# Designs tried in a protein design chat: VH-VL binders against q91z69r481to671. Part 15

Target 1, 191 residues: q91z69r481to671
Amino acid sequence: GRRNSHARHQDSGQVIPLIVESCIRFINLYGLQHQGIFRVSGSQVEVNDIKNSFERGENPLSDEQSNHDINSVAGVLKLYFRGLENPLFPKERFTDLISCIRIDNLYERALHIRKLLLTLPRSVLIVMRYLFAFLNHLSQYSDENMMDPYNLAICFGPTLMPVPEIQDQVSCQAHVNEIVKTIIIHHETIF
Key: E = the ipSAE of ESMFold2; O = the ipSAE of OpenDDE; V2 = 0.75 times the mean of E and O plus 0.25 times the DockQ between their complexes.

## First folded at step 3 (VH-VL)

Design a36 (framework fv_ifabotuzumab)
Fold by ESMFold2-Fast, scan of step 3:
Structure a36 (fold): chain C 191 residues (1-191), chain A 126 residues (1-126), chain B 107 residues (1-107)
Amino acid sequence: as target 1 above (191 residues)
Amino acid sequence: QVQLVQSGAEVKKPGASVKVSCKASGYTFTGYWMNWVRQAPGQGLEWMGDIYPGSGNTNYDEKFQGRVTMTRDTSISTAYMELSRLRSDDTAVYYCARDTGEYYDILTGSYGMDVWGQGTTVTVSS
Amino acid sequence: DIQMTQSPSFLSASVGDRVTITCRASQGISDYLAWYQQKPEKAPKRLIYAASTLQSGVPSRFSGSGSGTEFTLTISSLQPEDFATYYCQQYNSYPWTFGQGTKLEIK
């Protein structure tokens, strides 16, 4: 639960967006064993209701009595990242990130990705660390939920790292998914 | 025109393997999950698994795990389903079927199967 | 696994009749349900997805309703080409599962 704080200083600002933190918390509590989590977009009505609630400054997932569909909560998380004006992985880094696919050794690939991501603002890196730690943790339950790192990369790749319209959509999407998979697996090395 | 065209009928002996092909046309083959579904004579539909052709990643129903292998060849937009150690009760029509929508648009995630191949009859008899 | 049960398994009807087929899920599946039509020796054709959304090109006499565990497919005025076997399918969670089918035959 939340505790009363006696700290004299206010929080230095919102580090993790409430919608991201709340959706991830909900999935950690109820969704780790859900087979095929993130494969479905969620019920559009419920996804919109949850998203609109967060936009009003409410937290629809804080009520322990509320019973939300796990696929819809998962869908809200994906929709949030999809709707960012600036994608979580900036457009300016797209070509450099995709080029990492040429590095066959996955550990060396992870180190190169780390080098590229370290140039990003700290606020972006904190969100990335939080999200990818969650995706890695979720993938550890893949024997139960059937969502290995590759399945998760397929579901999140287009959302986190959209292929620019000037690029070949087909070949670049495969590369995006490989890069995202690498980050999920090697998140400890990268962040 | 979106179309899935499957290979022809097969007759196999128990213990053999069969490999069914499914050639896709009229859409971005690598952007959509492909399902494999079978139907024994006079029986209902049974999901076997799916494959994402962009990466080759697969998900299998537990009852087929260890006997089924799904692959694809992106250069010819063709998906394959190989079933090994065949038994008489594997006699069925095998279908490939596309998931609805592209994962480039996550709002069009799985909504069931919108386009189906014509089916491949596999008969397993001694 | 989520078990899908259809009723009836067999139905006889006449052209012009209103036909109702039901599908029950063993646990809540929200609206993650599709309906398929299969004619003899043909592949299935998706009619409805998200429980109630009609697929483009499917005649408006077909409709779907329901949420949670109880779902209904309705054909408002049965036509000769509608005699077929109908299947529901859940996509709430892996593995995808189908109902056993409802065979609609001419009376």
Scores: ipSAE 0.707, ipTM 0.864, lowest interface PAE 1.3, mean pLDDT 89

Design a4 (framework fv_ifabotuzumab)
Fold by ESMFold2-Fast, scan of step 3:
Structure a4 (fold): chain C 191 residues (1-191), chain A 125 residues (1-125), chain B 107 residues (1-107)
Amino acid sequence: as target 1 above (191 residues)
Amino acid sequence: QVQLVQSGAEVKKPGASVKVSCKASGYTFTGYWMNWVRQAPGQGLEWMGDIYPGSGNTNYDEKFQGRVTMTRDTSISTAYMELSRLRSDDTAVYYCARDSGYYDILTGSYGMDVWGQGTTVTVSS
Amino acid sequence: DIQMTQSPSFLSASVGDRVTITCRASQGISDYLAWYQQKPEKAPKRLIYAASTLQSGVPSRFSGSGSGTEFTLTISSLQPEDFATYYCQQYNSYPWTFGQGTKLEIK
């Protein structure tokens, strides 16, 4: 089917898509303590309405008095990354990235991941840095929201780094989740 | 080997409560949602709810809201489903089933890839 | 709630036959659909997820297709072990819902 294309935020020197920036801002303001954020589904109607608004160049989340379901906003963010024509983590880097799981020392693993990611286009790295800074921050509220780095890695892993069809889906998904968890925890080292 | 092993058959009187257990092995228990599905004799499958063992968060079908409670014990990798105020039409086989982890976007589910053997609950006077 | 309707509810077939079971959703569910096989006195077994992705270990004679509201499960050459009840399930929106089931019996 049809893939979703992302809009770029052209008003800054950094190209963070408006939909990404706006959803993250909304969650930072209203959703940090929301239990099960990203796992609990929102209204499909509201998710589509918000997504369509961004596709028209509007920002439905532009003021603090906007009354939107937090789970719907979270769903829009996940759907945006899932719908990218090229996944945020490029498929040509998949094998190199999951091989980092062989590195037992987590700090050394983070440094190797950093080395691999620094070969990516600057525009991709900027979005990654922004997203993973947010996920790290959100995970610090896990006592309230019940979403620690591993829980967030499970929600985002398949979306950000889909397992190629030629690979073993089950075992590789576990590795993807562990790599994404490492990036969330060690975001300061990696970016 | 990934396996879910459920507690044995129960016979209860109307108005009682039943608590079914589901012990997981062979995978990271806290990494996957656990579903509870029931099936009345000769009838189809009915979803009751799910629980994320890593956090304890639950979702219940509205039909069971107020009567069902799903919990887990991470120290023994066991999930529980307790149904209270039992009626004769609660007679069914109750299954636990692991949600798979390949494709997560809006709902956070991929269907149920591993099932327990089922626990028969009979509610009769 | 999203209602899932299967057709037929009952199907008789012979070994070697091509069998098709249909599942209809009351609203669009994209490809968030799984198919299950259940034999008497046994737990269900997932055959297909994401409408068309075959679960590891399931024979290639099973295939799924469809998107949106209309989905099909096909068994290209029916084997004796395939006589069972088949269920579709949507995981687009809570609560998860199942079709009523299709019972496949030997002719």
Scores: ipSAE 0.000, ipTM 0.454, lowest interface PAE 16.0, mean pLDDT 85

Design a5 (framework fv_ifabotuzumab)
Fold by ESMFold2-Fast, scan of step 3:
Structure a5 (fold): chain C 191 residues (1-191), chain A 125 residues (1-125), chain B 107 residues (1-107)
Amino acid sequence: as target 1 above (191 residues)
Amino acid sequence: QVQLVQSGAEVKKPGASVKVSCKASGYTFTGYWMNWVRQAPGQGLEWMGDIYPGSGNTNYDEKFQGRVTMTRDTSISTAYMELSRLRSDDTAVYYCARDTEYYDILTGYSGMDVWGQGTTVTVSS
Amino acid sequence: DIQMTQSPSFLSASVGDRVTITCRASQGISDYLAWYQQKPEKAPKRLIYAASTLQSGVPSRFSGSGSGTEFTLTISSLQPEDFATYYCQQYNSYPWTFGQGTKLEIK
């Protein structure tokens, strides 16, 4: 994946894809209290329009008084990660990551996840740190938005860490959601 | 043959609790959110909450928070809705209903495409 | 919470008529709207989602339109089996909310 593997020397600055950074900024400004954010997929027309705008090198979310639907912006973020040639959590790490579910102590589980993730390219880790810091922050508003860490894990899990076809889809999806939930809650320990 | 089959009618006294069951068949029970919706006699539909059967995570309408509990048993593909401290205005038909995926993803919502037949709960003294 | 209001609450029509039911949201909900049909003593059935997308297996005489705050359900040539109560539902944000319903009665 061309976009998935882009890296910069650390002193030259950090590269977060514009679409990820802009969607997250928009949600931080307008969506933290939106009840059920990420629960719907967004309006297909608006999601495609926003995504296509970013692909043309434009930033449709740069306007201070953006009139875009919050669910559509949230949908663009999900579809961006779904559309990566290589998933954010590489398939090669899948079995190692889900095996962390066997670690009952959540802090030790977080440390093992950290160890696995540190083997990933720096460009991937930078995006993960940014995304999971955002999801953790969003979940702190769950009394208002009804999207606790598990709700967010259910919405992002299949997109970030797809279950390989050869695996038990039902059992593994439950484990994926639990691992993603752990990363959201313990992002400070992991990144 | 996707089906949701609910438990039978119940008559309860004010202050009691009622637990309604919803048995799913013909699809992957743990992969779809299950909603609970009620309808008082001659009235419209009222959403109570949803549960993700894969984990047991629940979301409740503020109006029912503290009185409603939604659970599931994945070994028998059955969802439950328990409503406590019943009042006469809780008299209604209670439905379970499955989410639909807008983009063919497990977490997408576009309404409820499969419904149980309903369970009549009557609260009277 | 988003309030959904339907108009009319009651509608009398004859077989073959064109029938239109309106649904209004108290705030903008884009196209996050579904329409349901409920026959007496039966569970609701979803007819339309995303304001205008017809559910597979639903007759083409049913159509939906609208965006933002005003939506319509149209039945182009009413059949005997269409006499029922119709509900709109928004899914822009939790909690999901329904209109009060429109009861379609034979004239």
Scores: ipSAE 0.721, ipTM 0.870, lowest interface PAE 1.4, mean pLDDT 89

Design a6 (framework fv_ifabotuzumab)
Fold by ESMFold2-Fast, scan of step 3:
Structure a6 (fold): chain C 191 residues (1-191), chain A 125 residues (1-125), chain B 107 residues (1-107)
Amino acid sequence: as target 1 above (191 residues)
Amino acid sequence: QVQLVQSGAEVKKPGASVKVSCKASGYTFTGYWMNWVRQAPGQGLEWMGDIYPGSGNTNYDEKFQGRVTMTRDTSISTAYMELSRLRSDDTAVYYCARGPEYYDILTGSYGMDVWGQGTTVTVSS
Amino acid sequence: DIQMTQSPSFLSASVGDRVTITCRASQGISDYLAWYQQKPEKAPKRLIYAASTLQSGVPSRFSGSGSGTEFTLTISSLQPEDFATYYCQQYNSYPWTFGQGTKLEIK
């Protein structure tokens, strides 16, 4: 079965960071139809207040009476990933990941991306699976929110998978955006 | 004009380490990837890894991960490949070979256009 | 890892013959393939990159074709100096991998 192994792993603390889980939960409840989400900036004061609250171990988004701006909550999520000491997609995997663009068949490309990502630490993969499932779900509301997988890839690509200085910045940024778009669309195949 | 000159043959005992050098001339050393490829006697070519001398960034084949270290000294335009915990099956000719300026998917000329002469490493008791 | 398989592993031919060597990738690699020639006790020499682009200084009798998973190296009129071992290499994704080699010998 695997059921006992899955339960054991979950009990051992396979946790999504509180800031990530809470921001995604908030957006799922209140922000799926918000036009331009992640593209437009929130209040810098509110973004900083929310982020500082999480850094203190509090959850500012758990209050039932809270009326936080959705763009501010979205901004907190983006800044969390941007502020990681090590980017979510490690620099060491950059060349391998963008080279997947050479695979014309999208299903084969997704399988190859899966193979590369499965070499990453489990803690990184858990966060990736959670984030990309959310981005895929959010993109299904693109008729209302105007944020299709490509638009979300443009917003998150530079943050999750920064282009190294030694690479061609323009060409590689386009490839990063396409790889991130592929992961959003094909997240079920990849994770 | 472009030339890669490698260090001389080495004979090592099992468990030892070997460090092979590759001195570049005739081009901007820091601007091009440097590959390391080995070839066991009578066998084919096996890629070990590459390094970008301008930054020190490396990529290793997982088969060698933990045993191989690639470095460079930009002041003397020299790349190094160190292989530790040597086994008899590490006996091979080791080559350095110049890669492209960038592994750019749209414009890059990939593959290895200039090769060193090779360094024979023999691992025996 | 992408597996590269060459056919044949051994080929016997005469000067003036047209020779073809095939290279097959275990998955699609677009045109990200190079061909190398290696003579006994010498370092390899790149002949072709991007599947079909001839390296400067390489004789025009050498040509490459193919894309995706099947590639060929052709020597239109074999010369004495062409007897060597030939290797294909994919640079679509790390790790870079080589075919097992094709040894071309004189009849």
Scores: ipSAE 0.000, ipTM 0.436, lowest interface PAE 20.0, mean pLDDT 85

Design a7 (framework fv_ifabotuzumab)
Fold by ESMFold2-Fast, scan of step 3:
Structure a7 (fold): chain C 191 residues (1-191), chain A 125 residues (1-125), chain B 107 residues (1-107)
Amino acid sequence: as target 1 above (191 residues)
Amino acid sequence: QVQLVQSGAEVKKPGASVKVSCKASGYTFTGYWMNWVRQAPGQGLEWMGDIYPGSGNTNYDEKFQGRVTMTRDTSISTAYMELSRLRSDDTAVYYCARDTEYYDILSGPYGMDVWGQGTTVTVSS
Amino acid sequence: DIQMTQSPSFLSASVGDRVTITCRASQGISDYLAWYQQKPEKAPKRLIYAASTLQSGVPSRFSGSGSGTEFTLTISSLQPEDFATYYCQQYNSYPWTFGQGTKLEIK
């Protein structure tokens, strides 16, 4: 049937990118128990094929008959965030975010992170909330998949919150991983 | 000039614990996962676990869970593997081995590209 | 756990021979497979990763192939320094597991 063009344009304004939503849905269906998910690399060819399919406006993950490798789908999700022109956690907020590591009380730390993140555009916050809710959920299966919040923070930290070249790479990377871990664990407090 | 240098041979009695060290040089110690693999005399390779030195996070094979502890000291670029409640069948050469750098999207584990020379642990009464 | 089975466990060959060692995974592991060479009283050395990618510095006579559950390591023209024990290892899922090894000995 025919679709109203105004309704289509309203619907096309959805805030979660299809590639993010589809990859997360696929992992929720098939990957929650997969050992080493996000740590183990996907096939480079398959990752690129899936990513290119999404860029053409196709959804290669909509059909359960497609039998994609779970590590490749996980790799597509990571590649999407790494490929953003502006990182999900903006460079301008880097110093303020890692400074939260100095707050010893974890609840106060979470509140301070929340305060900083609330300054970001709504579109970024919605994607963050969706991603971190997913990562928290995935970490509940860590007995099976061996990916606790810290392991997930190591996988996503450098991609979501890259350390600026002007900063000490070693010390700052440790802080990034700890901040990302905090956001995964305390996502209900932060978002 | 990437190298992993392990501590010397150990002889232990059943019930004791052993702590093997692995000193890294020639690369950024905190940027690469470190594996521990053992090999009993005349037997194959057996993975025990890994540690990310940047955070201290560990993964252990279930058969060693509760007996193995992996740690690191970033100030001296050294990883440690401690195995407690030793049995005669823990007699083996223990290796540390570096995984590929984990920061790239496709960089995950690709197996172990640099190995220590091994530490012989003998458990006998 | 994923079980890795090598065939044969023992192989006798002569210099100049083409040698093939197989590795089978109990579950699909895509191309997340590495091959190692171990000489007596030495640490293992990685030869191949991602099933078919040669480690830098490894001679081109070594090649790997396969995907899913069936993998092969081939030495196209065996040299004296190639007599060693060879291991496959999967890194598809924890725990990492090795094959039992294939001992390649001079005929």
Scores: ipSAE 0.000, ipTM 0.514, lowest interface PAE 14.0, mean pLDDT 86

Design a8 (framework fv_ifabotuzumab; at its last look DockQ between E and O 0.02; V2 from the best seeds 0.00; counts 0 for: pae E 6.8 > 2, placed apart)
Fold by ESMFold2, look of step 4:
Structure a8 (fold): chain C 191 residues (1-191), chain A 125 residues (1-125), chain B 107 residues (1-107)
Amino acid sequence: as target 1 above (191 residues)
Amino acid sequence: QVQLVQSGAEVKKPGASVKVSCKASGYTFTGYWMNWVRQAPGQGLEWMGDIYPGSGNTNYDEKFQGRVTMTRDTSISTAYMELSRLRSDDTAVYYCARDTSYWDILTGSYGMDVWGQGTTVTVSS
Amino acid sequence: DIQMTQSPSFLSASVGDRVTITCRASQGISDYLAWYQQKPEKAPKRLIYAASTLQSGVPSRFSGSGSGTEFTLTISSLQPEDFATYYCQQYNSYPWTFGQGTKLEIK
């Protein structure tokens, strides 16, 4: 279902949902060297506990105890984007975005993706910029965490840019992941 | 219904390479990570690395970096592991094993739910 | 790397016995742990994942428990087909690592 109504209401007009900001801040502080981050599932119990706390208006990630499981915090972040009523990358832009795979030059591909994304509401672009800047930053630790842009795209592609139900899920998914990878690598050009 | 079928036993000389195949059936090959695990005679299990067949991206254990190459051919749903510059201590049974993770990583890795039958590689003169 | 240590390394038991096998992680791994059974000349078979969730088709005499750094596999009443080597495996972080194994032999 529906967009996370808790984040919009509790943000008091902020563009970045609190749950997104809090998860990313926590991972930046404690999780950059966590091997396999985003590939490994979170504990279902802890993911639900964290999610429910945010829904009650609490921020369980704000203290300095750093006792939360990194895989579970990563899971909460993915769960947020999966739960959006409208995916972060709109379905009506799907065909145009996927077509960018035909552009072999990666810089040229990035510029074409930028043109497509600039038509989106600013609030969406700000969330995209925040997320992809973080994913790029995380990938700079890939020698330690083993999560390069390719791995991260596999982990986020299905959630961020779901293949429309009428299209073949398997044949399109690899292209979705390549587009997401391009955005991670070239986020400064795109945003 | 999910099945992994590996290529047959190999005998190799030191310094050679070996390429083991793993043919998948009964599931969407490109949607699940594939692991390679080996077991030397009388020893435990040792993870070598994995590959995501949808993209071909790989992660290798540091111990094998520079000697192992994992690939796939999605047209025949087959994963490959190639180990070069073989030594006598590479004598082992080599397994492919499907990770239970799916494209939506919230379901995540839960270990390896389906294993191939194993391929014995013997490195000797 | 996360080291997984099993105890005991060897265990002799009789049909009908209750046995336990312990697995310790060198750092916290929450419940990101699987148990495997391996018979001679055969591939491993997953018994348990998420520390305590029984794989479909595995007999209910098998159970798992634990979280964090200490985990236990229990077989409540051994059957002849249960004599095998058992491995724990963590999937909290790369590289995936296995315990050294526990060989369960007939007494």
Scores: ipSAE 0.086, ipTM 0.683, lowest interface PAE 6.8, mean pLDDT 87
Fold by ESMFold2-Fast, scan of step 3:
Structure a8 (fold): chain C 191 residues (1-191), chain A 125 residues (1-125), chain B 107 residues (1-107)
Amino acid sequence: as target 1 above (191 residues)
Amino acid sequence: QVQLVQSGAEVKKPGASVKVSCKASGYTFTGYWMNWVRQAPGQGLEWMGDIYPGSGNTNYDEKFQGRVTMTRDTSISTAYMELSRLRSDDTAVYYCARDTSYWDILTGSYGMDVWGQGTTVTVSS
Amino acid sequence: DIQMTQSPSFLSASVGDRVTITCRASQGISDYLAWYQQKPEKAPKRLIYAASTLQSGVPSRFSGSGSGTEFTLTISSLQPEDFATYYCQQYNSYPWTFGQGTKLEIK
């Protein structure tokens, strides 16, 4: 359950949701060389089974001999972020974040993104740092897995930073993907 | 409705390059991955790669790395596949095909739901 | 790369017959499998995705089953317009790969 997981995190001093930590650990163990990871949403049956197990307060990924499908674990991670009541990148910061696209120098763009993200609650920043460190690490295996920072940004962008309905969906989605790509590549500068 | 229309047949000499176009209509071109698949006479289907038209990012099958270039022009909703250093065994029908993956939805890939009519490329001496 | 093998490569059947085509993957691909129909001189058309989900507009006589490494496409009552070559395709991992095809001829 979420309540039980939250209580355990407070007791242990950790603030990363169990579902996020467990999925990322599983992918680090079994998925770094999987070609096209995150390009598929996962098997609907297995994704629902894993999600429901976490909702019951169980960790279906704790068994080291687990035979779960890597695409389904990846799908659960994306589904978790998509299902947040408040997106990981708050809608209130959307316009400011997208405006960073005007900065041609990628390092300067990263510094401006850092300044914007520092205005967010610490609890959000900790999850962002954890996620983007993972995505950067995964992208370093792109010679094996074919998932460079651009591919990962395309797969995660709509989930992490949804384009508001009042905005131009097409142009803004391109900008979201470019911003997310910048954060993956320059995560050490940003966090 | 959704449609992909490809350029006409080409005849090329060995060593030349060919560039096939695929014009999309009836949907948001930049929202879907576009695949390129070929089929040699009397043979099966072979995936060459895909492109995300929104950014131009590409993924190629290792067999075609160094010879294939996939591009797009978003102003006319057209994808291109250029194959260089043509050999006789590159004689095939070349298809563009839309991936079912959409940027706004977390459904991911489910294969290819809409296909172009195909472009015949003949490499002759 | 994941190798996809179809069986049989060629078959002939009568109108009204139940026809079964098998597709085998060289490693587990869960349900990340699509089936395509290709008629002579035409582009392929997707019939099934996610191993068993029928594409909108495809006749209900077509069905798919299987998971992991073994998959089946069934045509419950063969019609004259079903003359075609059928292909399976995995999308579990890059590169996407196809079976060699099954050519179906109707009497």
Scores: ipSAE 0.714, ipTM 0.873, lowest interface PAE 1.4, mean pLDDT 90
Fold by OpenDDE, look of step 4:
Structure a8 (fold): chain C 191 residues (1-191), chain A 125 residues (1-125), chain B 107 residues (1-107)
Amino acid sequence: as target 1 above (191 residues)
Amino acid sequence: QVQLVQSGAEVKKPGASVKVSCKASGYTFTGYWMNWVRQAPGQGLEWMGDIYPGSGNTNYDEKFQGRVTMTRDTSISTAYMELSRLRSDDTAVYYCARDTSYWDILTGSYGMDVWGQGTTVTVSS
Amino acid sequence: DIQMTQSPSFLSASVGDRVTITCRASQGISDYLAWYQQKPEKAPKRLIYAASTLQSGVPSRFSGSGSGTEFTLTISSLQPEDFATYYCQQYNSYPWTFGQGTKLEIK
């Protein structure tokens, strides 16, 4: 009957971090058609203010009257994942994930990726499913926001799946982007 | 550099209270859980509780419930642990120790990665 | 509360030896386990977290393994600076609990 470590999460038992949920909700409401979203940087001051607010247990994006810049909110979301001590895609899975690029058939590739990702903690998988569903949805507005799955993968690849230092950064980054792109497109198959 | 600096040694009588401070530097104080762990002479480590400085939320071991109070002053990045109704068996070195970041909860990056130097509290009549 | 039992409580070894310390949890704690090293009159130092993740800056001769209820800390080749007391700690469920410790001494 005692609280577990997961209870620390937002101190509310929330399965998805409030910062992630709030940013994605906000972007879904106000930023789906925003050109260059996640590619254009927002105000560093505003990003930090929002971040600090969440750190205090607040939700600066909950107000319907919130007038935060979309690029800043997008920046906060990326900052969250980039700021993790352990990346969302753990480095221990990096080599195996990258190897999936050898699979030409995208559906088959997705199945292999799925198999690898199912070894991750449930909490991580829940967030991944939520994030990539959002990214897929966002990509549906690529005619307006200019962010197709590939462009989104370029933006999130380094953040979600950083290339280990011992690996070739240039060659591996391209593969990371393709893997992330594949996940965005085939998120329903994978998660 | 991340650092935790604790207050100096304390000598108390039974029944008294002691308040130990832990000043944090080199990181965002409000974004990391702070633990308090004590160690009696020649004994092992004993977790007392933790506090999230951002919100002030606390978790105490039931053993100390009612006697321990963990607080923080965010303006000076300082955590406090107060233990009341002191007994001789409260004699120990008390440590503050930084735990998981708000951001790292998702990935399960728990444990105490940075420790203060310890504060010796001696309870004797 | 989750009880953590370390074995052995005392261990004598020589430089160069392979050393193994075990930690058993009274109930499943998944991989929510950390290992600490403590030298005399010093604060503990985290070596491993998440059962097998090596803390940045810790030598690679240290490794952790296990999940559920059985965990192991291994020092592949003992160095002079490794003689200390080691503690496991679970952070699966409040309250956090430590093992009783393993004192590693020079043979």
Scores: ipSAE 0.422, ipTM 0.806, lowest interface PAE 1.5, mean pLDDT 92
ESMFold2 (binder alone), look of step 4: mean pLDDT 92; pTM 0.941

